VHH binders against HTH-type transcriptional repressor CarH (carH). Designs and how they scored, part 22

Target 1, 299 residues: HTH-type transcriptional repressor CarH (carH), of Myxococcus xanthus (q50900)
Amino acid sequence: MAERTYRINIAAELAGVRVELIRAWERRYGVLTPRRTPAGYRAYTDRDVAVLKQLKRLTDEGVAISEAAKLLPQLMEGLEAEVAGRGASQDARPHAETWRESMLAATQAYDQPRVSDVLDEVLAALPPLKAFDEVLAPLLCDVGERWESGTLTVAQEHLVSQMVRARLVSLLHAAPLGRHRHGVLACFPEEEHEMGLLGAALRLRHLGVRVTLLGQRVPAEDLGRAVLALRPDFVGLSTVASRSAEDFEDTLTRLRQALPRGLPVWVGGAAARSHQAVCERLAVHVFQGEEDWDRLAGT
Below, E stands for the ipSAE of ESMFold2; O stands for the ipSAE of OpenDDE; V2 stands for 0.75 times the mean of E and O plus 0.25 times the DockQ between their complexes.

## First folded at step 7 (VHH; framework vhh_7xy4_2)

Design v7 (from u3 with R105Y V110S; at its last look DockQ between E and O 0.69; V2 from the best seeds 0.00; counts 0 for: pae E 2.3 > 2)
Fold by ESMFold2, look of step 7:
Structure v7 (fold): chain B 299 residues (1-299), chain A 121 residues (1-121)
Amino acid sequence: as target 1 above (299 residues)
Amino acid sequence: QLQLVESGGGLVQPGGSLRLSCAASGFTFSSYAMAWVRQPHGKGLEYIADISGKGGRTYYSDSVEGRFTISRDNAKNTLYLQMNSLKPEDTAMYYCARDKYQWYYGGMDSKGQGTQVTVSS
């Protein structure tokens, strides 16, 4: 949804506030900072109109304008949270299943242009994290399941995973760089599955974390050298492919030994959850879900 | 309004069996992976098992593999955990949870109120 703007007389009509009062409120209380058009007119956004409506409501209820202005930050925070909850994300949830179904059907038909078209629709309609959570990751899980059961070929699986990977890389390019805490993210030494690591990187950057992304198949010694040079606040590791508990423990032991004692190490992916007791014995955190993001990001 | 309601817990002797159920509502059940987690007294949440939206992929913690079986009935919006060969160490509050990512990394975003399982003589 594009930002819509209004001239002051239209903003006044929408908010139910006289033009003279809008100008007085701007001048005296600084509650609005509309942009000026090249012609010199004030341009009011939908957010500006919402501010005016709140001030009108409060003053109609007898609240002094000076007091109403002090209340605005909390009131606007609450309204913005409600709008975000009712906006495109609400409308897109019925569409998320439809998009996944469309992409699956296109994948079954080897219709790469159609997969691309649907991915473009998703990314135009949803914020990056919601697109990943509600469409991309569930699709990849469904496709992988169908490949394992024999209802999709490896070529079909690869076709969709390559398309999704390309879009994830694009989302990462557009994501904030992050300026607090520094995480180094890598896959286990012989781990080829990078999609979860890319998703975690995207989410951490949107939480304000600086991420150095090393990608797939990072040997323990090489990770240790990178960490020594970068001195991050934590290491995040991804391990998806099934492994015996013995193999997992041997590999995680080498990784832990290559890293500074006391440096937080997190591991995610199906293999990590399967071998949770090994991770605990080695003082490695296992990523379980949404409640862990604050701990990982240090917030 | 998302709701997950666990049931089927209780007291059982070592070596016994229990079947836990989780009734789900307020979301398209078959579109999401689901998980069982448990919380032993005085400890954090422990992953037990998870299952894909269509039921074709299952994963288990080392602590329960071979003894527990996760399953789902998408027509009834119900998740199950068959627990066999129960040990005192299995004593915990058991929760069902919705899981957005399943195998990529942990994606659990909601859980129920739990059902208590106690294994003792």
Scores: ipSAE 0.546, ipTM 0.823, lowest interface PAE 2.3, mean pLDDT 84
Fold by OpenDDE, look of step 7:
Structure v7 (fold): chain B 299 residues (1-299), chain A 121 residues (1-121)
Amino acid sequence: as target 1 above (299 residues)
Amino acid sequence: QLQLVESGGGLVQPGGSLRLSCAASGFTFSSYAMAWVRQPHGKGLEYIADISGKGGRTYYSDSVEGRFTISRDNAKNTLYLQMNSLKPEDTAMYYCARDKYQWYYGGMDSKGQGTQVTVSS
């Protein structure tokens, strides 16, 4: 997978450092050597962002930037050792499976403290987006399947789902605020599954997008009022629960009518995929994958 | 390295059947949801079927519901698409995809080279 890179404005937001300061640090101390895109723009890696975060931390602690820059190689060795110690061996796949199994076992036993402990381990070991993609989302999918098959009870499903939700909300709170683009995110009016929406919000925040999150079961008219007031660059909708094509079309039509003409509307979730043709007819974008994150972010 | 290799495409008459296969390697197959997507010539990509890692949950697009069946054999690291009652409008390049979307989040993060399906009299 091509190493994820960020523009300087996004890197700045992620690191909590002003763009001007980044440029100054690069110029004065050579602490970063960002790659350039074919178009000639600076592209910052996760490593670069980590460096910036470290420099910010040190300077916030009162260390002169010149001194912080000198300490950076040692700190990076430690970080790289931590990241390499965290990164090289962590075919995170075995660990991710182990964590999921542990949480499932705990859930079956109604052991909420154990679920919490494992969640803490996951979030200590993995960055937020990775934690979501590799552990939390798969866990919830598995929990859902087990519930459907009768292996887990509703109470067990609720126990683990609510705990994961709480963690996601916390991660969102800690995520960058975003400044350059603004999205309003909501579930369909009858949609109760909000985990996908929360994940999307988290991803967008980390891409530097300002997100107004309205949550589950948002009436179309209320969404319209909110959008009129907020004037976002786009609306993102989540729909997971299966429904008939007719019901889907009726709902999406109502939503589209409640929103300003010309405003980009995106929809994600299993139900959206099932009814892609309806979305196309209504000029609604169906989220399909990684490339669409960039589109949403305007990068 | 992650690899997805589709097979089973070909020319078939309307009303006919085909079975597509996808051989997966380079990742823990059972840990990922998988999807079939297709792209008609000159058109965009369309999701047509999804299946969970364990195979207990499936989704279908309106266009193929009742005609196509997605399945998987995790022991063989293989994804399948049984296509019945094929129509000319089913003509497309068919891709096997790893689905990071997992029903409510993510998206396709990898797909194979594809196999051509042509439905014509």
Scores: ipSAE 0.752, ipTM 0.897, lowest interface PAE 0.8, mean pLDDT 89
ESMFold2 (binder alone), look of step 7: mean pLDDT 82; pTM 0.838

## First folded at step 8 (VHH; framework vhh_7xy4_2)

Design w1 (from v5 with Q102Y; at its last look DockQ between E and O 0.42; V2 from the best seeds 0.00; counts 0 for: pae E 2.2 > 2)
Fold by OpenDDE, look of step 8:
Structure w1 (fold): chain B 299 residues (1-299), chain A 121 residues (1-121)
Amino acid sequence: as target 1 above (299 residues)
Amino acid sequence: QLQLVESGGGLVQPGGSLRLSCAASGFTFSSYAMAWVRQPHGKGLEYIADISGRGGKTYYSDSVEGRFTISRDNAKNTLYLQMNSLKPEDTAMYYCARDKYYWYRGGMDSKGQGTQVTVSS
């Protein structure tokens, strides 16, 4: 089977390392010698990605890249054993669906222990962000829709949502501590959907951003007080619930007024994207995609 | 490899209708929210609509609400955008995008090559 290869952008994403850093590491320390495609593009293997992850881990721990590079052969012996074990990175795709189905079935049966067991399997098999993207977030969205449609009870929804939330919080706590940039994250004052915010927090932590998470239904005035005390580099707000453009504008205006002038404010969520023009008028940034993560991280 | 391929664009008169399609491959389609975005010539990217993985929830921008309908067929790995009552202002390159669940809806991480929609008399 042809060894799966990735372009540098994908390898960077998988490893959580910036493309520029990868290039620098290759050039300065010779840590990777990726194959080139016939077109001349670098092709990174799963092994290469593993190397990058290891280097990132060490550097995040404060090890100089030059030292990390020297340790790489020893680490790779352990990693090859781990990658030979993990190298069945079996396309987690079929597994992700199976895990979600299993957890859903367990939820329907009010089998909390089974849900927990499957969650443990997921988190043992997948990196935190991948677990979020492919399993946890899709599950919660599905659960929410089923509840809304009446196919799941409130109790069933709460059972699985609370369990997943606990796991997300755990992942957040285990994430690298941010050092260079600080963001305060909160939901809109009436917003109860916190999953998206937790995911954003997790992603930002993995980008090296310090995150203060305030959670759901945060009053504008309280957010203002917190921001004055913490003096973050930016505020991130989540808003999911659909509302009129007028109501959205009123709420966002109140939030903007409660925050220091000149402080960057970011809004994410379905409601924010739906009312992009309102956000623009209020000089609030609407989060849309991958490029915005770099902006938030200050990279 | 993740692929998104848009189709269905073209020239239409004001008040006309078009249906865009997006064929997705290289990932578990039903696990991801999907979105349509557009870029008018010389302007930035504009969000249009998104739909949850199962298709049970949809959101629309103010600019297209009531005129456009986003839908999906997970069995066919296909995303759709029905566009009715088209206006000259709807002229743009339209992109299908995979939308992750950061901020619930705010994590577009990939988009297709796009399909051109031109609304003119």
Scores: ipSAE 0.837, ipTM 0.922, lowest interface PAE 0.5, mean pLDDT 90
Fold by ESMFold2, look of step 8:
Structure w1 (fold): chain B 299 residues (1-299), chain A 121 residues (1-121)
Amino acid sequence: as target 1 above (299 residues)
Amino acid sequence: QLQLVESGGGLVQPGGSLRLSCAASGFTFSSYAMAWVRQPHGKGLEYIADISGRGGKTYYSDSVEGRFTISRDNAKNTLYLQMNSLKPEDTAMYYCARDKYYWYRGGMDSKGQGTQVTVSS
């Protein structure tokens, strides 16, 4: 019920318009009348952002700002009518970038409620697999890179990654349980990056596979004991962190030796592709792309 | 309307170098990790390298590590592969591909038409 609002910096980023220009348009043409919050800053609504986007589009196309302002009421009526008629996932990719940018801006401001609101919006608008592939995973990769480069702090990275993880776990809980083929999924020993494993689990559940998810940092011996008790149809392993070929081979050898020889073992993640010849020698399948989902799930 | 167009292939002598380019359009290039793969004649696709959306993280197949360098220019929506110390076994059709996040950069869902690299004396 409460109308979403943004500070001017966020509105500027969402609309692709400089803050100074927003203020100038507000002063000269009266196209925006943002309210002040109790804290004293200007609050821009989703409609205000849409107005800014239209003004930027028209002025980028060479329309004088005074003329763009005259066209705006009619254009906004059409957009508002179209919003009432919207359904569709076919425009999800332009929205995906907008959602990621909005969450990044909220993260930079330590605005946890805003990150949560955008995540809710994403999950209401997209099927779980598309939400993961097009919004959640790319956002996590971007945030991780910004943290490594110093553009984001550890606290900012953790804030967004923990919120995304919570939503992903919720999606897993709601996913179909699966009634054929049983996969045990785990990260490599000492592997802490769980998000790819959770994404793979989500995909497999939607393919009808029963998944036992062991999570991060699973030692080879413990995996072997779990497999002995569970007797799954396959094991899926995730490895993301960069590893030398020697370290990778040593670790995969211990994992393979802990598992029954005839049991299919798959490994996914960026590090696995780097060492594909090692995987082949150890009779371990490497996940390469979209067509491998059918092979992994037996569909 | 995703489009990937590779270029820069050709005939080179063993030990030579080539730089491949891939022009990308129809998606937000900087939001996606990108990869190079190759297909030797009569064989399946082989992963070569990938690079994160911002360019800060790279991975290489053992077969090319130390010889090939992947890079990107997000202002030009272009992916590159610098190939040095080329060997006859590097002869293949080279494709750029958009990486997906199935296992956190462990899958690829689209590739271009390719550019041929032939290494022979």
Scores: ipSAE 0.526, ipTM 0.801, lowest interface PAE 2.2, mean pLDDT 83
ESMFold2 (binder alone), look of step 8: mean pLDDT 83; pTM 0.855

Design w3 (from v5 with S52Y; at its last look DockQ between E and O 0.48; V2 from the best seeds 0.00; counts 0 for: pae E 3.4 > 2)
Fold by ESMFold2, look of step 8:
Structure w3 (fold): chain B 299 residues (1-299), chain A 121 residues (1-121)
Amino acid sequence: as target 1 above (299 residues)
Amino acid sequence: QLQLVESGGGLVQPGGSLRLSCAASGFTFSSYAMAWVRQPHGKGLEYIADIYGRGGKTYYSDSVEGRFTISRDNAKNTLYLQMNSLKPEDTAMYYCARDKYQWYRGGMDSKGQGTQVTVSS
């Protein structure tokens, strides 16, 4: 039986309940029995998210959690009927492709109001991280490639990328404030591609990390000054543009030398993956994928 | 439902060649960058190469540049890796993955079950 499942941080985001509170409710009141994956992490279903939403609603209205838990079985009978009906009537994947196609067509026509309308629909329908991963990032990659190949103009590329950037900034403003660990995020010197860095900031914020975002083209010495003042728990760097191994090593050496010796430094982006051995020699962690987010966030 | 199925691995002598394939389904293949990664026995994942959704731009790790060629056929929803001048160090399980080639991997993160490449005399 295939069910949509979520890890605890996504379930927390969907339900509006902090991860720590979910764990406390699970342990103390037994209102959730999440299954374990073969890898050993908790998997939360749509029903589990509905339970969390009901508990959040009741406790926000002043109901003691012990009393809310007693009310839950009756409330969940109605929700089980709703979830079963909703699940049987929905298919989310065709919507993501349709949204991307609509925005591309609108971009080609310079129809900025239509791009805005579709972006609003996406962000109303999907959690921020899924919206980024399934709609926004793939669209930006496709548009960027079309611009570089000449099938879209620079004006068309800018029209959509500027609107997506504005929405990402709004999502960052609305994201949970971090209460543990502090990361400083920047692009390499001379690096202009910032959308991956914004996506990383958004994801770290949703994992509870405080993020200071410095943006693109940050010189090594200026990063060093900021880090000395801020004393973060780690630095995250982005480098996308192709670089020779010599140029990459020279630049990363200057960055590493500008930072305190014991401070963890992570680097992401295609150029970092191309030069993994250089990163290893300089004691810089290369971001490889989804499992690294937990290590960065300290979860 | 995203599926990635690798094939084309096997045993080859040092200096030999292999061509890996990855059949993709369950998503709009041409909208995503795709990557090959490998895992030598007892070690972590190593990035090998990636290719932009329309196939116009490719990137390679230093360890394989000049020997391996990534390509894609968007009409067949298939990703390829041509591996030439194989060395014993290339022995690993090879996976294809959907990849954003930037700061973090997004979307559906499943890679296939992989295909074994063994380079030995």
Scores: ipSAE 0.345, ipTM 0.705, lowest interface PAE 3.4, mean pLDDT 81
Fold by OpenDDE, look of step 8:
Structure w3 (fold): chain B 299 residues (1-299), chain A 121 residues (1-121)
Amino acid sequence: as target 1 above (299 residues)
Amino acid sequence: QLQLVESGGGLVQPGGSLRLSCAASGFTFSSYAMAWVRQPHGKGLEYIADIYGRGGKTYYSDSVEGRFTISRDNAKNTLYLQMNSLKPEDTAMYYCARDKYQWYRGGMDSKGQGTQVTVSS
């Protein structure tokens, strides 16, 4: 998408700085180097406007413009980190809800093209991880709950789930290739829900982890063979379906036994959290939240 | 800004009951799964219970199953934890957490300041 640009008058208004002052700052201190339009007019970016806002803030605080200009690179690193953080934090929340509602409505109407269109909008508007966390995963959870409650049919659930899956796979293909750490990811042998695993794969890829994704319903012995061949740094397992503690322990024991001793094993999903004590006894790590991504990535 | 504020903790005798509340703000509450987690002194974080956004499906850890009940009021943006038959082992800081659906309901991205629950004779 072409970066949005503003004329000097608009930039001035947005930043709360007089046009004459902007020109003076550019000329005297070189704080901005705006692009020029083919017609020769200055074109200011959102970044430029942000710079102007920072300079204004500092000067309003009594900092000399010459000093503010010297501080600007440091402030902009902070701002870019914050805007990378805030631009990530522009609360796509209202939009996220709207997108989810639109996709749900389309799903209820068996309108696959509309679901696809909304997905395209989401992925055009949001970074991959944000799209997953704020739109896709919540959508799938809602769809699942509605299916369980009988408000959505199996066909409707499959319609939207397959579409989301296709997009996630595409995002995974486009994700950076990891180089430093390698993880093998699989669902439990009886687990059919792979969307969480796909999300985990996506996150890990963006953290620079190489991921081998084996998918749903992976037998323990096959996982073991794969791991022996690939020699990953860790194994990640997904389990969503609720099971008794006994059944969970039996399955996890089988999985642990199929894997090399000393290899870190992680398990995620609702079932894993429910049986944390079992995991601890088997020296398996339970994924809990944001802090665990760094652990998985080895950072 | 996302905020989670826990309340309802306190001192209770073994076998007693407490009800925790969590007031949520700064996000669409009904769109997210919510969880209760706890941290005993000197120990790691322990998952207790979670509930789906619409309030239809709940999950519990083995340690609290049958004793604790998680619920939510989406109209009030409030999460609850009814704790019955409390044991000394339940002594911990209790946190309300938002589930960001990482690893399909495996990831908590935010938690409150917590409320202390102490079970002692």
Scores: ipSAE 0.398, ipTM 0.742, lowest interface PAE 1.5, mean pLDDT 87
ESMFold2 (binder alone), look of step 8: mean pLDDT 82; pTM 0.844

Design w4 (from v5 with T28E A35S E65K; at its last look DockQ between E and O 0.71; V2 from the best seeds 0.00; counts 0 for: pae E 2.5 > 2)
Fold by ESMFold2, look of step 8:
Parts: sequence; C-alpha cells; structure tokens
Structure w4 (fold): chain B 299 residues (1-299), chain A 121 residues (1-121)
Amino acid sequence: as target 1 above (299 residues)
Amino acid sequence: QLQLVESGGGLVQPGGSLRLSCAASGFEFSSYAMSWVRQPHGKGLEYIADISGRGGKTYYSDSVKGRFTISRDNAKNTLYLQMNSLKPEDTAMYYCARDKYQWYRGGMDSKGQGTQVTVSS
C-alpha cells in the first residue's frame, strides 16, 4: 500500500528530535536520504522516523552521533527483523545484554576466539567509557560472582578476565595523554584486583588528567617515594577485596603516613565504601559516584 | 529510560524496624549491582550497602553492618533494605542507586527521588 510520509516538523514531533538536529544529522553524517515531494519538500517515511528514534535513543545514552551513524545498518536490520517477526520477543533486549550473554556463553564453552570477536564488536560500537561502564565491568562482576558460586571454573573466569584486561590496557594506550592535573593511581598493598583502577585511569585520561598508573600491590613506602618524585595533584587508591575494619585501618594509616598531609588522597572500590568512617578519620576522600570525577579532575 | 522509585519510609521509634523498597525499570536490572545510600539533612551522601546483580555478594557500611540487610528480587525488579535496630542517627533521605562500576563498584550511576526515614528520639 502507499507509504505514509511526513514533512520534517511532523517527523521531528514523532521522533522527539528537534528539526535543526535532524537537518544537521542529515547534512553532516548522511544518516537519512529522504525523498522529495512534487512541491520540493523533504518527505520522511515511517522508516525514517524509526531511524531518528534510534539515533535519539543512542545519543541520549551518550553515544557520539558519528558512532551511532555507523551502527545504523545493524540497528535497522534488527528493527526490520523485529517488525517482521513482531520483534517484541527475545530480540528486543538491549545490545549490552546481548553482548554480555554472548561472551558468557562463549566463556562457558572455553571459546576464546569468540569472546575476542564479541569484545571487538563492543569496542567498535561504543565509546571507551560506555563500553567499560555498560559491558566490560558488569561482565567481570557477573563472571566473578559465577566463579565464586561455582557456576564457572577458575579457568573460565581467567579466560574472560585476561581478555578484558588486555582490551582495557589497549584502551588506555589509545586514550588522551592528559596535560592538566596529575594523579598517581595505585592499588592498596596486597590488592590484586586492578580493573577498577584501570577504569578510573581511563576515565581520568578522558577528562584531561595526566595519570601515572602504578598498578597492583603498591607498598606504602614505595608510593611515598613515587609521590615525592612526581609531586602529583592527588593520589587515587583502589581497594576491592573485603577486609576487616582493623586490617583496613592499619593499611590506610601506613598509606596516609607515607603521603604529604596536604595532598588529596582518594580511595575507590567496594571495600573503601564499607569503611567510610576510617577514611574520614584519616583525611582520605571516599569515591562515591559520578560527581566526584569532576572534583578529582579539577573541573 | 532508567527509573528508580523508593518507598517504605516513615516515622519510627528508636529500636524499631522499617523495610524500604525500590522499584526499578528501564534497564536490565539483574545485570547491575545496586546500592542504598542516604543523605542526612544538611550533609552529603553516605553509602549504606550494595548487592551484586545475582545477589551473591553484599557489602555494608560499618555504620549499619549487622543491623541492615540488603536484598533483591530479580523477578520483580525490586531492591530491598531491611532496617532493624534503628537509631536517631539513621534519620535521612534514603535512595536506591544503580552502580556504574566506577572504581569497579565504587561508582553510583543513577539514583531515585528518595524516601524519608525519621527515627524519633
């Protein structure tokens, strides 16, 4: 039957996108090629409106429009399949969930090449910070929990964590170097879990902060020497593994004593939040959430 | 669109109990760790507890450990906080939050509008 079309202002209303933005997207990224009416006006189809809705959704979620445009062929294939098959069934799930499920299934089968392929898809499709926040970190948490409950073996956990770590290190290599404010980042002594620290480093680099990343299990005295030489604007520490309050306080006391009293010291990770009163007593800031990134970066 | 709606707050005598609920929608609930945080009047946000996506790992602030219990029902997309042995110091606005995994579970992503808990001396 004849396909219903809309002029740009109606398409804008239907998609929830400003007219000016629709024109900018068409011009700059070539995401639509609307037909013209005999009178010369642009005509948008229901399909064009669906494209605009998808672009709006992705950009509202923080995806750069240039990257969203690259995703359109895949998204439109999924939308067309969804419409044809009524689509509301299993295939309406978010892309992040699908990627995580694919990687988990591949992990259960020890299929390292498949995990690698899915990781590459994720990193091609999402900005680095979104990939970390929405796919990599949740996957690592899920895999770790399954390992602790016995649903996955240690070998399966290591297979996934090693591959994710490699990609995260590559993202750090590619991240902006940072030219203002300088942070020194390290894990607590005896802390092996580094993924949160690497994520923090990645985030800070994208905020323009210069990061010196010392990694796992940094003794307090060695941190102190590094800080004296580097004279950073702040120190960021990661502690994830559960600790008794006594062990945490003993360790944090040694760290605080090794560092200049006026130097801002931040602690992140699940264990840090558990021991907030200890951190406050020792004049150490506890990372609480998104607004703290601006405080760390000095913005 | 992500939505978190807290409920179950109210006025309670010291030593009493309350159970808070958080209805979650607009995201894959079981894939994310969730947290409870609180804000006493005129003060900053204070972390209370968090729970992993599958519910197998929990962490508690020292200030509430042993008195509060975090739990979740993934079939109902609902997060809970059982609060026992309440003290006047527990008086605050309570929020549930999705953990963005910044510093690998140290980063809160989004929170609801909150539910007030008041413990009258």
Scores: ipSAE 0.465, ipTM 0.772, lowest interface PAE 2.5, mean pLDDT 83
Fold by OpenDDE, look of step 8:
Structure w4 (fold): chain B 299 residues (1-299), chain A 121 residues (1-121)
Amino acid sequence: as target 1 above (299 residues)
Amino acid sequence: QLQLVESGGGLVQPGGSLRLSCAASGFEFSSYAMSWVRQPHGKGLEYIADISGRGGKTYYSDSVKGRFTISRDNAKNTLYLQMNSLKPEDTAMYYCARDKYQWYRGGMDSKGQGTQVTVSS
């Protein structure tokens, strides 16, 4: 089937980008090389429109067009993977959902190789942070809920969780080394869920923060000793498991006492924001949203 | 385009009940955790409750635990907040928010326009 092509006006409308801007981008940055009709008019493909949409998205997010243009090949690889996936039925579930479902099905079948293959596909298609946010974290949350509800066994949960963990650790190792700010990250003393902490570490590394990751179930006193030795700019704590306000306060008090006065302490996780008042009383910051990443990074 | 539209707010007496709804569109609703947050006049945003994409897990702030219930209907792309035993201190603009799926919560990446809840005698 002949590839559908659009004139620049239509492409502009579809992409939400002004015609003049498209021309400027083509001329200055070479982001598009549209085919020309026999009459000499630019003919834009769906792919071209997708490129324009991506550039618009990035520029709307405050990325300089010159930088966006440099990122385009990586974005297009992701897009092509997305378009190749979309060329099937209009009802094509977002690739992220398809990947999660595939991994879940493989997990249910105890098919570790299949889980691995899908993970490789995800990480080839998506940047690390996007992979985490859109595929890995949602998958793990779903797996956890299914385990709790008895629809997945402990073995199945462990199978997929360990595989995802290994990938996250690999991503962390490949992440940029931080230089300007240093954070020590740990779970609460009784907290076993470390995936959120790993995700936080990954995000912070990509923000240029040096991260010392201590992992799950870190005793307060040991955290204190580590912090005294390392002298970080901040401490990040993860707590997921639900607990009473009293128990939370007791634990957080103990942690706060083990840490130097004046050292910024951040707490994140489902349990943390449930006890915001307790955190405030103890002068501990509760992670609540995207803006807090910049705060943590000191930017 | 991602849209979150809150409804159900209003004036209620202390001890009364309200049910808020949030209609979601423009994204795969079941793939995201959702939350309710509120902002009293002149104060910052306060977390109220959140629910996982599948609806199997819920969390509540200490301030509303036992009184409020968060739920969702994924078939209808709708989030709900049942508010019972309302107090004057519950007076605020209430927002529906989309959360990122993280154990370490990435926080809300989008919220609606809000619906006003006023609790007064």
Scores: ipSAE 0.811, ipTM 0.918, lowest interface PAE 0.6, mean pLDDT 90
ESMFold2 (binder alone), look of step 8: mean pLDDT 85; pTM 0.864

